# VHH binders against F-box protein At2g26160: the designs that were tried, part 2

Target 1, 331 residues: F-box protein At2g26160, of Arabidopsis thaliana (Mouse-ear cress) (q1pez8)
Amino acid sequence: MEKPEWSELPGDLINLTANRFSSISDVLRVRSICKPWRSAAATPKSFQCNLPSSNKMIETVLSPTTFFRVTGPSSCSYKGWLIRTKQVSESSKINLLSPFFRQLLTPSQQTLDLLKFEVSEIRQSYEIHIFDKYLIQGVIGKEGPSHILSRVVFLDNLIFAVGQDDKIWCCKSGEESSRIWTKIKNQVEDFLDIILHKGQVYALDLTGAIWWISLSPLSLLQFTPSIPMDYDGYDSCNKRLVEYCGDLCIIHQLRLKKAYIRRSQRTVGFKVYKMDEYVAKWVEVRSLGDKALIVARDSCFTVVASEYHGCLNNSIYFVDNVRKSVIRMKL

## First folded at step 12 (VHH; from q1 with S54R V99I D100E F108Y)

Design r4
Fold by OpenDDE, look of step 14:
Structure r4 (fold): chain B 331 residues (1-331), chain A 121 residues (1-121)
Amino acid sequence: as target 1 above (331 residues)
Amino acid sequence: QVQLVESGGGVVQPGRSLRLSCAASGFIFDDYAMGWYRQAPGKQRELVAAISWRGGSTNYADSVKGRFTISRDNSKNTMYLQMNSLKPEDTAVYYCATIESYEGSTEYDYWGQGTQVTVSS
């Protein structure tokens, strides 16, 4: 009996089959078959989240922020401005913020009436304000009792965040100021970022492997292998997830390794990796083409560079911690 | 431009009280937890008190607990530190700051220039 070439199955059949799997083990098995099967399995059915019994009530404020492209009403230019806003209400009047800094771009508390402009949404992100010094196991230290978690994902009624302990935490979404946070159990890896991609939550570990978050039971499963090993002399602690052309990519920010002051390290470059799903290997993206990559504190996303003032092709924009300014780097 | 301007510092005798104020501008005040830090000569800067964005929660250093009270008025973009029963060891430059504390870093926090508090007999 000729071994059926599973890769040759009609896509519809693959999708139908993949969508019937409800167990994590089955999903993993399906993903191990071939690219089409992996793609089909990328959107597993939503699982009901069973949170562990260990709960901590923590004062939490959700702060949604949105990146917009704004063009002037009378502007003959198709180029717009990248702006960031705090979404407080459904009002068209919002505070105008720096895309990279939490600074007002307008004097005092002036608001922008978005109805007066051509506005398009680019990216919505969330910041979670957690006012609990002891949320993360271990002494958060003398830096303050409040934390802003910028690596946050919303999925249905759940909030996922990377804590300061580099672990994934989860709570139920709601309007309550106090939320019950639960750390996902049995986390072995440290995580750097989290993203919602195609309806699923993924986390990036320190080694550059992507993990999928299962909701039933609440657990982490390795989804990809690690990215290529870092070169000696660079700090590899700064990696981010980004969607690029429909694919989940990893941004690896390269900083000079300084043993005593990690936080003030100079960025010397970036590497971007895309998964070749066919061979299940990371491939370096060497050009962003006509796009620019925005690496903000709470979000990473790509834009068409020509559509924005101040954006150049094949460029990465990020905040340099040393200079406390936005820096452009050519990929 | 983000600005934090402290006021209310001065020279007082032990046991007396001072009230510090911090006027904030250039950012969304109620988005931030705020705090008071102090730095004494030859010592590291330390957190004195912190208050959540809405004022619902406060934290204090053990050394000032029961003596200091942090509060805020978001309508005025102002934070306060009521300092009672001042001691010589409270002598320091007091700084107003936002508390962002992402990844354990205060690099992105905004800081005032500080106000000198001197407690001496």
Scores: ipSAE 0.152, ipTM 0.555, lowest interface PAE 2.7, mean pLDDT 79
Fold by ESMFold2, fold request of step 16:
Structure r4 (fold): chain B 331 residues (1-331), chain A 121 residues (1-121)
Amino acid sequence: as target 1 above (331 residues)
Amino acid sequence: QVQLVESGGGVVQPGRSLRLSCAASGFIFDDYAMGWYRQAPGKQRELVAAISWRGGSTNYADSVKGRFTISRDNSKNTMYLQMNSLKPEDTAVYYCATIESYEGSTEYDYWGQGTQVTVSS
């Protein structure tokens, strides 16, 4: 009762996930995940990357996760369902998870037969899992990559994530090398999000400025000015990066500052900003048109609303900070 | 629906043993490091044993080291705590939980409802 369930989601957000179960439950079969899923999904295996902290070595694991659109075999509306997936280790099987939470859509001994469904990949992401065995000794601190509010970006042999200290951390991948998280040198700003866009890695700071991550040398270069934000009434730490219509955009989730109102820490609205390339100034995006934004814990992306059951145009779907519910707001 | 269900608690005499179990469902158990927390009367909750997602690394609080053994069976989605040479100071409610990071917020991790362990003459 204290944990969120499908039946406890807000009504306008239940359609992205709950309509699938109420409208198609008698079509689903219990089977192993099929061959087309393997050809449409290219999820790599999980791997370990160590985090040095003081005199300690903390284990982390990067676990791939992928978002898909799934359409039924006789769907006349071209509408589908948004699902999250993770590959079962040492297997061609895939676990189906809720898109906004890390909850299984099927019982442990059940699978869905996706041979009868058409599958389209939306986005690949990673979950960061951290095992600090020294936490028992009461050593508490914010250090290293974060799985709470940031995404993982993979480019070439490098993996990037925003850390719990609001700094960007990097991990090198290699077949026979020890993987260790390191902090990018000379970071003055605090960062909120990171994204791969047109083959380049970009990071978003607290003020809404975007930084480019140079790979040679590994460093941060400011790419844009700050967005024109009002800091008087709103918390500055709830911004995300998203690709919208081929451009980088900033989503600012508007919450009242904690110091003024403890009654409501709910989101009161959103602002979306896009850089005008000719004027080099931020322009507010006042409508998403026929699209919607999906703001999940470990990913943020755009969808065409008409392609999803229960998805409304010009809308933002997100989880509030209390992790209990998925909410829709019209932009 | 995510669930962690503890079992195996009870009332025992000092020097005896108990084995706690934690059955997990509704999430991918293999992806999470797990731990046993306890909360004694009038005290804050403390982490007493921890185990990595594959079972290759473990650690224990000094107060239970050598007496408690944590283990997991990922094929059964179950974690265990073998508690030997129990002392009255071990009296507490024991909780199983995921322990990937600690920031003082339990809203982002999964927790059981707890099982009572009482050690008295």
Scores: ipSAE 0.417, ipTM 0.730, lowest interface PAE 2.6, mean pLDDT 72
Fold by ESMFold2, look of step 14:
Structure r4 (fold): chain B 331 residues (1-331), chain A 121 residues (1-121)
Amino acid sequence: as target 1 above (331 residues)
Amino acid sequence: QVQLVESGGGVVQPGRSLRLSCAASGFIFDDYAMGWYRQAPGKQRELVAAISWRGGSTNYADSVKGRFTISRDNSKNTMYLQMNSLKPEDTAVYYCATIESYEGSTEYDYWGQGTQVTVSS
């Protein structure tokens, strides 16, 4: 495993025309780039809600976030930078953050003039922040999610979430202080991830099976069989859904179980699975071709590597939270 | 770059008070729950006070409840720990940190360097 140089947006590009506009948000709003995000993020800066559970010791807040590709003003190169953004609730201003660590790229007083840049939306997502009160009591609560990953999807006027009990819950979006969460019935499996794909909501269970969510009636229906799970000593809860080449794929981040960790390096590899629709069986994706996978804590998506400075193809970029560094693995 | 900087530690006599501060930068402070940990020599680090992202919810270890008060000022990106009626068993290095984990994991948390508090006569 090697620690790649992944270029984040340079500070000099952020400072090029710092005082002409109040924020990047002003430029994005006039170009209508933020339309989908503005509809989902019309609420306060932080969309506060607890994920559904009978357990009041774990609180969550959802914060809308959007990933963009930013291309410099030169016509000499089409390569750009990956950024994360968050809108400030009481203004048209947005904050620029690093995509992997949720760090501010600039102090709040600095702005980027996007009239000189091309900005392409990659995806909208939600940051999930957890206040786990069990930590102060010195006990480990088993109610709620076993790890902190992106677990919410909006479709129409509904929000779907993996609740604190690892089950799928649904409520009407746009309500702030009152949310009536309904647990979808007949959930015998625990769920790890949820995604919007081709206008449908899909959920990934612990075994690596994909379920789709029917809206009429509201129910979960198994869509795929389980993936091969012949791994000893690895944590089974590090699977995620991603779109790759128009297909739903499962990314299994091979992490050692907590009881086996004696070194700083926990992730030993990745497996990527795609459903072969003609045989109805999972096949391993052995190469990402000209693509790379971005595995952030709260989002997982593909990019075309050649469109980004310092991005290598056939690569998976993820974080080492202990060392606070971005790691590249070749698939 | 995320930074958490503690200040306000020192040597005090039993029964006296200290106020610790934690100045935060490099992240959106009011999106994060925060906490104060302490570690005495030869002991495991323990979380003694925690506060939600907007200050609406707090929690305290039984050993400090009623004596310590955690607070935050999101306009100043600063968290505080008011420590009253200090006892020798409060002697430790105090760390401020974000609280982003549960199940005992701290791998996602950001940490300060710590400030020494010594209670002796």
Scores: ipSAE 0.485, ipTM 0.758, lowest interface PAE 2.1, mean pLDDT 73
Fold by ESMFold2, fold request of step 16:
Structure r4 (fold): chain B 331 residues (1-331), chain A 121 residues (1-121)
Amino acid sequence: as target 1 above (331 residues)
Amino acid sequence: QVQLVESGGGVVQPGRSLRLSCAASGFIFDDYAMGWYRQAPGKQRELVAAISWRGGSTNYADSVKGRFTISRDNSKNTMYLQMNSLKPEDTAVYYCATIESYEGSTEYDYWGQGTQVTVSS
């Protein structure tokens, strides 16, 4: 098998353990696990939701997840590990998971002494799980729709999502039995991703243009031009939004276009684009500097590489599920 | 370490029943829809039964509908396939798997090692 020059797994990046609830300066070893709930700005813990689409047979569950950095005892380096957490339903307990593959890090019987470790929240996101009620009959397709975005955005009392029709829908949060989804009018483009950035909701279309979503009135306005033309032979639908150094950027994961005869389709590289506001043009980001980009299934974010064991500068870490391994590519 | 371990396979006569079990560990079972696949010699692997996260929805291939019943017990992290009125055509290796459609890809599915079911006289 052909490996890129950066194909080795980062050493200690995925060897993690931690047991700390998302907190506002409390010590979990001494305090009740239940008390952090009162200080959190609550988003629904888990709820079942049928996303709006032209196909009403798709069941969807949205569940919150949080990424943390964990640093070891006082005799250890200031470098840490990346973990994922999920709260156990109807409970104050927290499952510790690997960040990329969502594998349980510890049996439920084991605990981590948080007084010996520091835990820092990196970001919250939502996992999206779908079930196609007609998957076997192939009415929709064998694996279900291939173009459902992984991101859902909550802002104030609104939920924004990209539906199965690749259009943006919005609803108010509230009792689940009465939730009404409203399609934003006049969407002539298909959308790939959506993100909350500095209190505003932005969406990414298939051409690599970013759209701003106005809340009053509910409307969609093009915010940037499209990125430069896609390279010949690359799939145009592998683009995501990310915040990098305080700016909104586009990551284009370069995969060869699908051939008529089935062929292996692997990531051959990445391009990162940033809008230069002065000249109103897309500029390729040639280096991430001292940072690394983490591309997980449900979230995409940056970290300072020196703060993590085995994490290399100017690198993108992502998953190739053919071998279920984390791959590193240098930008 | 994610594990899906099938059990309950064997050799049975036509018209009899078998119950397959799939024990899961290493992931949050309640977050995943699950399914049973089978592969007969010389044929493509096919999905024969699927069940949603909490068991509220099920789906079956036409060839097994009315004879097979999929179920799950989330408190035991276990999925089951009750196979009644077995036919020689049901002879196959049966696999349990997660059913994921994250970003529309099936590359994220976890698979068991399979259990042989043979229906013959």
Scores: ipSAE 0.460, ipTM 0.749, lowest interface PAE 2.2, mean pLDDT 71

## First folded at step 15 (VHH; from r4 with A50V N59E I99L S105D)

Design v8
Fold by ESMFold2, fold request of step 16:
Structure v8 (fold): chain B 331 residues (1-331), chain A 121 residues (1-121)
Amino acid sequence: as target 1 above (331 residues)
Amino acid sequence: QVQLVESGGGVVQPGRSLRLSCAASGFIFDDYAMGWYRQAPGKQRELVAVISWRGGSTEYADSVKGRFTISRDNSKNTMYLQMNSLKPEDTAVYYCATLESYEGDTEYDYWGQGTQVTVSS
């Protein structure tokens, strides 16, 4: 039995506080990449808020999380690892997390010498944690509560959210103000997702239509037609927005309706739609080419597969709730 | 990865007390609301007590209200259940779990392995 050379390093190197540098920001500063990191660090810290749900305000914590690509220290290829980070509140310390789950990376499993690594930001997102005491009061003594995932987007000093009533709400961000949520008027549709794209906020409705959110006045304007999809046997609620090759796309996760499930509810595939802006029609993306889609808990984004260890082309990586593991499907 | 480890179970006489602990690792404990569940022989698992991220909000099942107290110490990544005035009906395996949001119908909750509590005379 021969122990690997990397296992001889101190066990807390992954915690970043055991290296010569105490945080990932120190590494970025030394390697002359401080400007991109400082821009990412301008995102607000974690905060508690009350997210709207009809006539109720649901206790919520919004916690910023950032996805990075980290490349190795040797003369190896351009390949790296996908990691997620969170800054510890009121500290320069940074926790390293699994990108697909909200799991801490333990030092006993991997060790890093950040002096030798390159780090590039992929995207900023938010973890959303909900404590719905009203739902809990209805189910305590029986099953546990079931919460619908809310989506949140920041633009300038505003927060946009899909509330638990499936409607879009807006409030002014700030650490010292009571958050007053305003429901955007004339919402005839229910919404599934929101995204910041090219400096604008867009929302996805149940039919697969995208709506643009105007700020002056605060309103919703339908931006695209609905996607051309027959939902025979599939739930219509499993759609998300993603940027792909600079354009907004819709990912439809094909999940069988409960009546079709024989054993366990499972994802059977994905469809991806891209708007052809010349003819204003949805076109199915039949192949991701050299790219992969990452459908993580708190974000959905595209990567170039060859830039990551173990990442396959034309693939979608998502979470399987029964195994608590990441699953790959070829598009 | 994520681990929730219950401890403090045992066999006690009716009217006595036990304190259960749930040690958490592998995630940022401060960001999660937590709950205690129990499953008695031949019965379905039931949610007994819940606590918010910082302990500001709690809820209890009617069967334990006034006798059980849920608490947490975020500096130790540990949740507790103080069980006073125990009754034979409290006999069960007790589990700690996270209270998470769902994405579609995907459940992200993590569960401990359970600790046995037996109340017998």
Scores: ipSAE 0.497, ipTM 0.774, lowest interface PAE 1.9, mean pLDDT 73
Fold by OpenDDE, look of step 15:
Structure v8 (fold): chain B 331 residues (1-331), chain A 121 residues (1-121)
Amino acid sequence: as target 1 above (331 residues)
Amino acid sequence: QVQLVESGGGVVQPGRSLRLSCAASGFIFDDYAMGWYRQAPGKQRELVAVISWRGGSTEYADSVKGRFTISRDNSKNTMYLQMNSLKPEDTAVYYCATLESYEGDTEYDYWGQGTQVTVSS
C-alpha cells in the first residue's frame, strides 16, 4: 500500500485531527509526519499563567514535562532509564533531564536521536516556576513560606491550582496571557495537593482528607475522611497524592520536628495510606511490593522497579533538601 | 554540567560604565529567573538585580536603581548587567545566580564564580 500522502490532506482536516492528540508521544509522532502536520500539532510549550495568592497575582510559568522510560537500541535487558523531558519555551527543542533535578542529562548543544531508543511515556506533568517579586523584594527565597510552589491540574479546558493561599483556584486553560482565576467558593480547609485521577480532580487538605472537585456546579465535596496523624516527634505536614495500583493514596513525608527552621528538617521516613472502600478507613500501605515510588518536585508516581536501572523494590526515591541528593528509603 | 560564567568585570573610574555578562550552560536557561549578587570585602553578599524568565519583570536593590539594568537573551543563554554611573561603593565581586528554589532549598540554585568590579579614582 502506497504510503498515504498526508501532506495533501486539506488543512482544515489536518488541524482538526492534529489537535486531538493529548499524549506528548502522539504529538511528537504527528509532528514527525510532515510540515503541515507539524504546524498543526503544536508541541506544548511553557506559558505564563500567573497564579493567585492572597489577592495578588504572582508571575508564574508552567512548563510541560513528561517522564519517560527509555531503553537502549540493542538492550539485552528489559530495564530502562527513567528520564524527564522538557521543552524549551521558545523553541521546539526537547531536553532530557534528570527526574529529580533540573540538570540536563546531555550537554545543551548535543542532540540525541531518540529513534534509536525505545521510548515509552510514563506520566505528563507541569513544572511550576514562580517569580514572586514581593518575596524577592524582601527575602529572596530562603526564608519564605514553606509552600512556595503551587500545584496545578489540567482537565479539559480548565486549570486547577492550589494557590499560595492554600485554596483551590480554577481558570480556563486557553492561550490567553490574562487568565482570570476564580477561587472555588466555600472553602474552609487548606489544601496541600491536587491530582487528576480517573478523569476527575481531587484535592488533599491539611487534615489528610481528599476532596472531589465538582465541575457543575464548581464546588468541593469531601470524598474521604481525614487521616489520623499520630507521629510522635515527627512533622508530617508534607503530604502528597499518588496513584497506586489504581487507587488514590496519600504520602506522608516525615521530618524531624525542629522548633526554629521548618525548611531545614531532614526527611526520616514516609507513610503511605490507601482508602479501604469497604470500611471507609485509611489503611497504611506497608509495602510497595515490586514497585518504587517516585516523589519528584512536581509529580509523584509509581513504577515497576525491575523495569528501571537504579530502582529497587519497595523503595521511595526523593530529593532530600538537606543532603541535596536523591535518597532511597525503604517503605 | 551546570555552569554560570561571569565576565566583563574590571577596574574603572567613578562615573564610568561596565557591562557584565553571565553565560549559562548545563540547564534550561529560560526556565530560571536569574539574578546578580555582589559581595564587597568584609560585607555580606547582597542582591543587586533580578529578572524573570523572559525578562517581563525586573527588580533592583535601592542602591543601584536607576543606574543598573538587568537583561537577558535567552537565545544566547546569557544574562547581562549594565552598570552605569559607577561608584566606589559598587566595588565588589559580582555573581550571577539562578533564583528559583524548591521550599527554600538551594539545590536548584546555581552560582557563578564571580567577576571583580573595582571602582576607584
Scores: ipSAE 0.352, ipTM 0.678, lowest interface PAE 1.7, mean pLDDT 84
Fold by OpenDDE, fold request of step 16:
Formats: structure tokens, sequence, C-alpha cells
Structure v8 (fold): chain B 331 residues (1-331), chain A 121 residues (1-121)
């Protein structure tokens, strides 16, 4: 049976199938088939949404982004490039971005034909943008100890976020105008991060404990015990959640303790912890093996190092704020 | 490459107006809140005006309130600063910048080279 050319499919069938694809990559593939498919396939709706804030002087906006592995068209090499994509609001245009920086990889007038490349989706994420009105008065930051960046997770028709108040908020997904953010009740702890893991939402509190978010009733339940936070001479102010080999892990970014400025300190190391379910204790992960840990601003994830250009085994890649460059550290 | 290019500066007499422009490239313009800074000779750089992603929110330094207006055209990747009723005290190099980073976390802030504004009789 001659493989029917997709271009020869009846228009009705095209219309029925073109909108059933949910992933950006699939939509792009569908749109690349031919003009009828392109016309039938709806452009993924890019949306920006405001995150909850307890301070009216601070606005936080969420913008969807996706991490991809891109391999060259004729590359005999199995190695690809890590890239980030972002759809332009109100446009069908998708931009290629640096994984760590907000710069475009291609000049504004140049387009990359992704059909010439092998593209695989790694992770969906959300870029967080903050507008702090206090800046105009020469005041940088919020009144009080608040995290600079919020974190968000999408689950079904719900959005969960770590708000600017370090609490977990929830709203229904959909149009921005219809979104009502609700703070989950009875939160005792402040939270640092949130992640989707195995179809469930988990949050990391300041003590290093992981909490599970129940949808019915909407509530937080402590899932793991707290993690030791005392590092002699170091500050672990930056803690993140990451999946590693199917397990939920915690990343501690270590900085030198300086009495006067917490944020401008150089990263000196990382610690990764995994929960031992049998003994209900945190165990340090001392090696990432053949994987590299990507600590990007909006997302943390692991990749097989050999599959990417510029990635080495048992390495952590992050941006140093002082050097304004991507730094590699060996775990 | 990320670029911010300021233009529209010049020498004007007190009471006159200038309109500064900032052309942005190399990033998604409408994803960023933007602002104007200025630095006068011998003084520290100060924030003059800020504008949110879609222009829905603006803020101004007290010294320029009522005289300056910040705006943006996302379709043109351009931000503007309308400066009215200029005073000698407004003399400075004016810089365009993104505003999403805090002190100590300036990795994602982009700056222009600046444009000179001189107000003199």
Amino acid sequence: as target 1 above (331 residues)
Amino acid sequence: QVQLVESGGGVVQPGRSLRLSCAASGFIFDDYAMGWYRQAPGKQRELVAVISWRGGSTEYADSVKGRFTISRDNSKNTMYLQMNSLKPEDTAVYYCATLESYEGDTEYDYWGQGTQVTVSS
C-alpha cells in the first residue's frame, strides 16, 4: 500500500487531526507537512499570565518556554545542542534562545528551518519575569526576605506557583482574565521551589522538606523530612528540585557566607540529595554518572552528557551572576 | 547578540522637549520590562522611568514626574522617553535597560551605550 502522501489526505481528515496535537513539537511537525496542514493546525496559543503577589508594587509574569535537543541535518554525530524555544506572543513565530540566557540564538531576521534538524523536546518550563516598581526609588528588592523568582507547575487544568510571598498558590488554567489565584490554606512553611513529578506536584520548603500537593482537598502534606542545612562556612540559600534517574532530588547551591551581601556571592559548590525511601533519610548523591545537571534560571533538569555538545559527565552547569557566564562544576 | 541602541539625545535650551528612542534587538522585547536610566557628571546613575511589558504600568522618579513620559511600541521593538520642560538638572547620559534583575543578579539585564542629553541656556 503506497504510503499515502499526507498532502493528499482529504481536507476534512486534515482538519480533524491537525488540532489534536498538544506538544509544540508535534504542532510544528504538523505545520511543516504542507500548506493545508499548516492552515488546519492551530498555532499554539502563547499566553502570559501574572503570578500572585502580596505586593502591588511587584508584578510577576509567566511565559512558557521549552527546552529542546537539536541535532544537525547530516551530523553523523549523535551529539546535539541544548536550546530553548519561546513562542512570541500573538504570533506563530517561535524563537530559539540560549538555555541559560535570554538572548536569541538567531538574528531577528534569520529563520532556522527545523525540518533540516532533528528536534526532541526535553522539558517544558516557564520563564518568570519580574517588574519591581520600587526600583524607581532606588530600592532594589522587596520588603522582607522574598525569593526573586517564582516557580510554577501546570497540572491538568491547574497552575501551581510559588508566589512572591514564598507560599503556594493555585489557579485554573485558561485565559489570563479569568484566572483567580488562591493561596492554599494552612501553609506553615515558606517554599523555595515546585515541580511536577510522576504526575504529581511537589514543593520544597525552606527546611529542605518536600511537600506533596493534594488536589482533593487542595492541601499540602509533608512528603519527606527536612534536610540538613548546615554547611560549615557556606550558605545554601538556593535550593532547587530536580528529577534524577526517576527520583526527586534536592539541589543545594553553596555560596560563601559573607555577612553583608547574600546574593552577590560566588558559587563554590553544589550538593545533591536523594531520599532513601527505606530509611526515610536524605542521602547525598556524590556522582551524576553519565549525566549533566542543568541549573537554568527557570528550570533544573538532567541530560545525558554525551548527547550534548559542551556537556561533560558528572557536571553541573549554571550561570554565575558575577561572571555572567555559564560555569561548569564537577559534582 | 542583544543590543539596545539609544537615540534622540542632543543639546536643548531649558523648557524645550526631547524624545529619546531605544531600539532593541537580540531578545524578545515584549517579554521584558524596560527602563531609562541617567547619569549626570559626577553623580551616580539613577533610574528615571520604568515601563512594564505591555506598557500597562509606568513609574517615574520624583524629579521627572509630570514632565517625562515613558512608552513603548512592541511592534517596533522600541521604547521611548518623551522629555518635556527640560531643566539643566536633566543634563546626563541617558541609558536604556531591561529591568528584570535585582542587585546582585544582573545577568539578564541589558544596557545601551547611552545618549547624551544636554540642557543649557
Scores: ipSAE 0.464, ipTM 0.727, lowest interface PAE 1.4, mean pLDDT 83
Fold by ESMFold2, look of step 15:
Structure v8 (fold): chain B 331 residues (1-331), chain A 121 residues (1-121)
Amino acid sequence: as target 1 above (331 residues)
Amino acid sequence: QVQLVESGGGVVQPGRSLRLSCAASGFIFDDYAMGWYRQAPGKQRELVAVISWRGGSTEYADSVKGRFTISRDNSKNTMYLQMNSLKPEDTAVYYCATLESYEGDTEYDYWGQGTQVTVSS
């Protein structure tokens, strides 16, 4: 009923963060970010691979990206900024990116001297870029391609992915073995998301059930039942996994089905579900309390709202594909 | 902030050649597969050529295959379209764009403003 509230302050968290860093970047250096990564024994880097899709191999680049909280040099400030970073080359420089849009924040050789700032890592993730020549061959000369967003998780020396066929595949991450994908057997459901949680890999199916991926033998084991409530008028494909207060939760982004809308679908709300381990049932999370959820295209995570400039409690920040902007909705 | 700027369009006679350029800034060019689209007056925009991140894979619409060649130079953040043996039906505004459309986010790609190519006798 309160439409004005859910459209309040478009991109408040992101706009404030980006604007503040843009001003600082004119003066500061980014080299401090590079030092910790260069000192690490294993530094993530971009690599090309072929993600599977049933009878096809889809050319893909996996690029590591990291979200950070950066607090200013003032000793009295407890609020910080959310930034995303990415290596341009193996060890030479780090780009500052918009958290939601993968746009460069500093297009002209600007630096940020993080020796004067406190920096804390929020989440390591991967940007996934897909070149599906088979899809392209079917649509070239017409409209452009539209890919299904793949999710990738690394565990030890393994890569797990939701392929373009909505099935889960696994391969080794080493260069000599990364070309061979193995589909996990007996997948009766289509999968929407995959996450690393407390050292184990979990996958979310279309019905809202979570599956655990066993490594010995390589198999899927259903971990939770399906979500108890679905909205028949909404697209069931818009569910994602997130950690909230140490637990796995499901975020259901409520968008009207294509059959009901002649134009693009618009997000009208969110539902968040948490497994109550005491009764082994899904319960709706009615409030995020002092937290906010960041729903980026290739990563979903939780932040403490009071730790960020312009971030409101009990809020979900996401990209509106109709307005092409970052939107806040109160849960 | 993000910019894709096409250049190299013009008016030419049938059978001649043109080379289009697309200069990119404001994003990490090497991460994106790219495409050339064209839109003739009164027609829908169509994808005519695509190229992967490193240039290792390309695809062409049948109407331009063998005549057009897409390429890229990642050190200059620039994509090219070499158009040979131009025909009157190649007359259109040509756009460069990224190929990062995902279901639900199909309008997320970055687009140039376009350059006019006119093939007339």
Scores: ipSAE 0.478, ipTM 0.772, lowest interface PAE 2.2, mean pLDDT 73

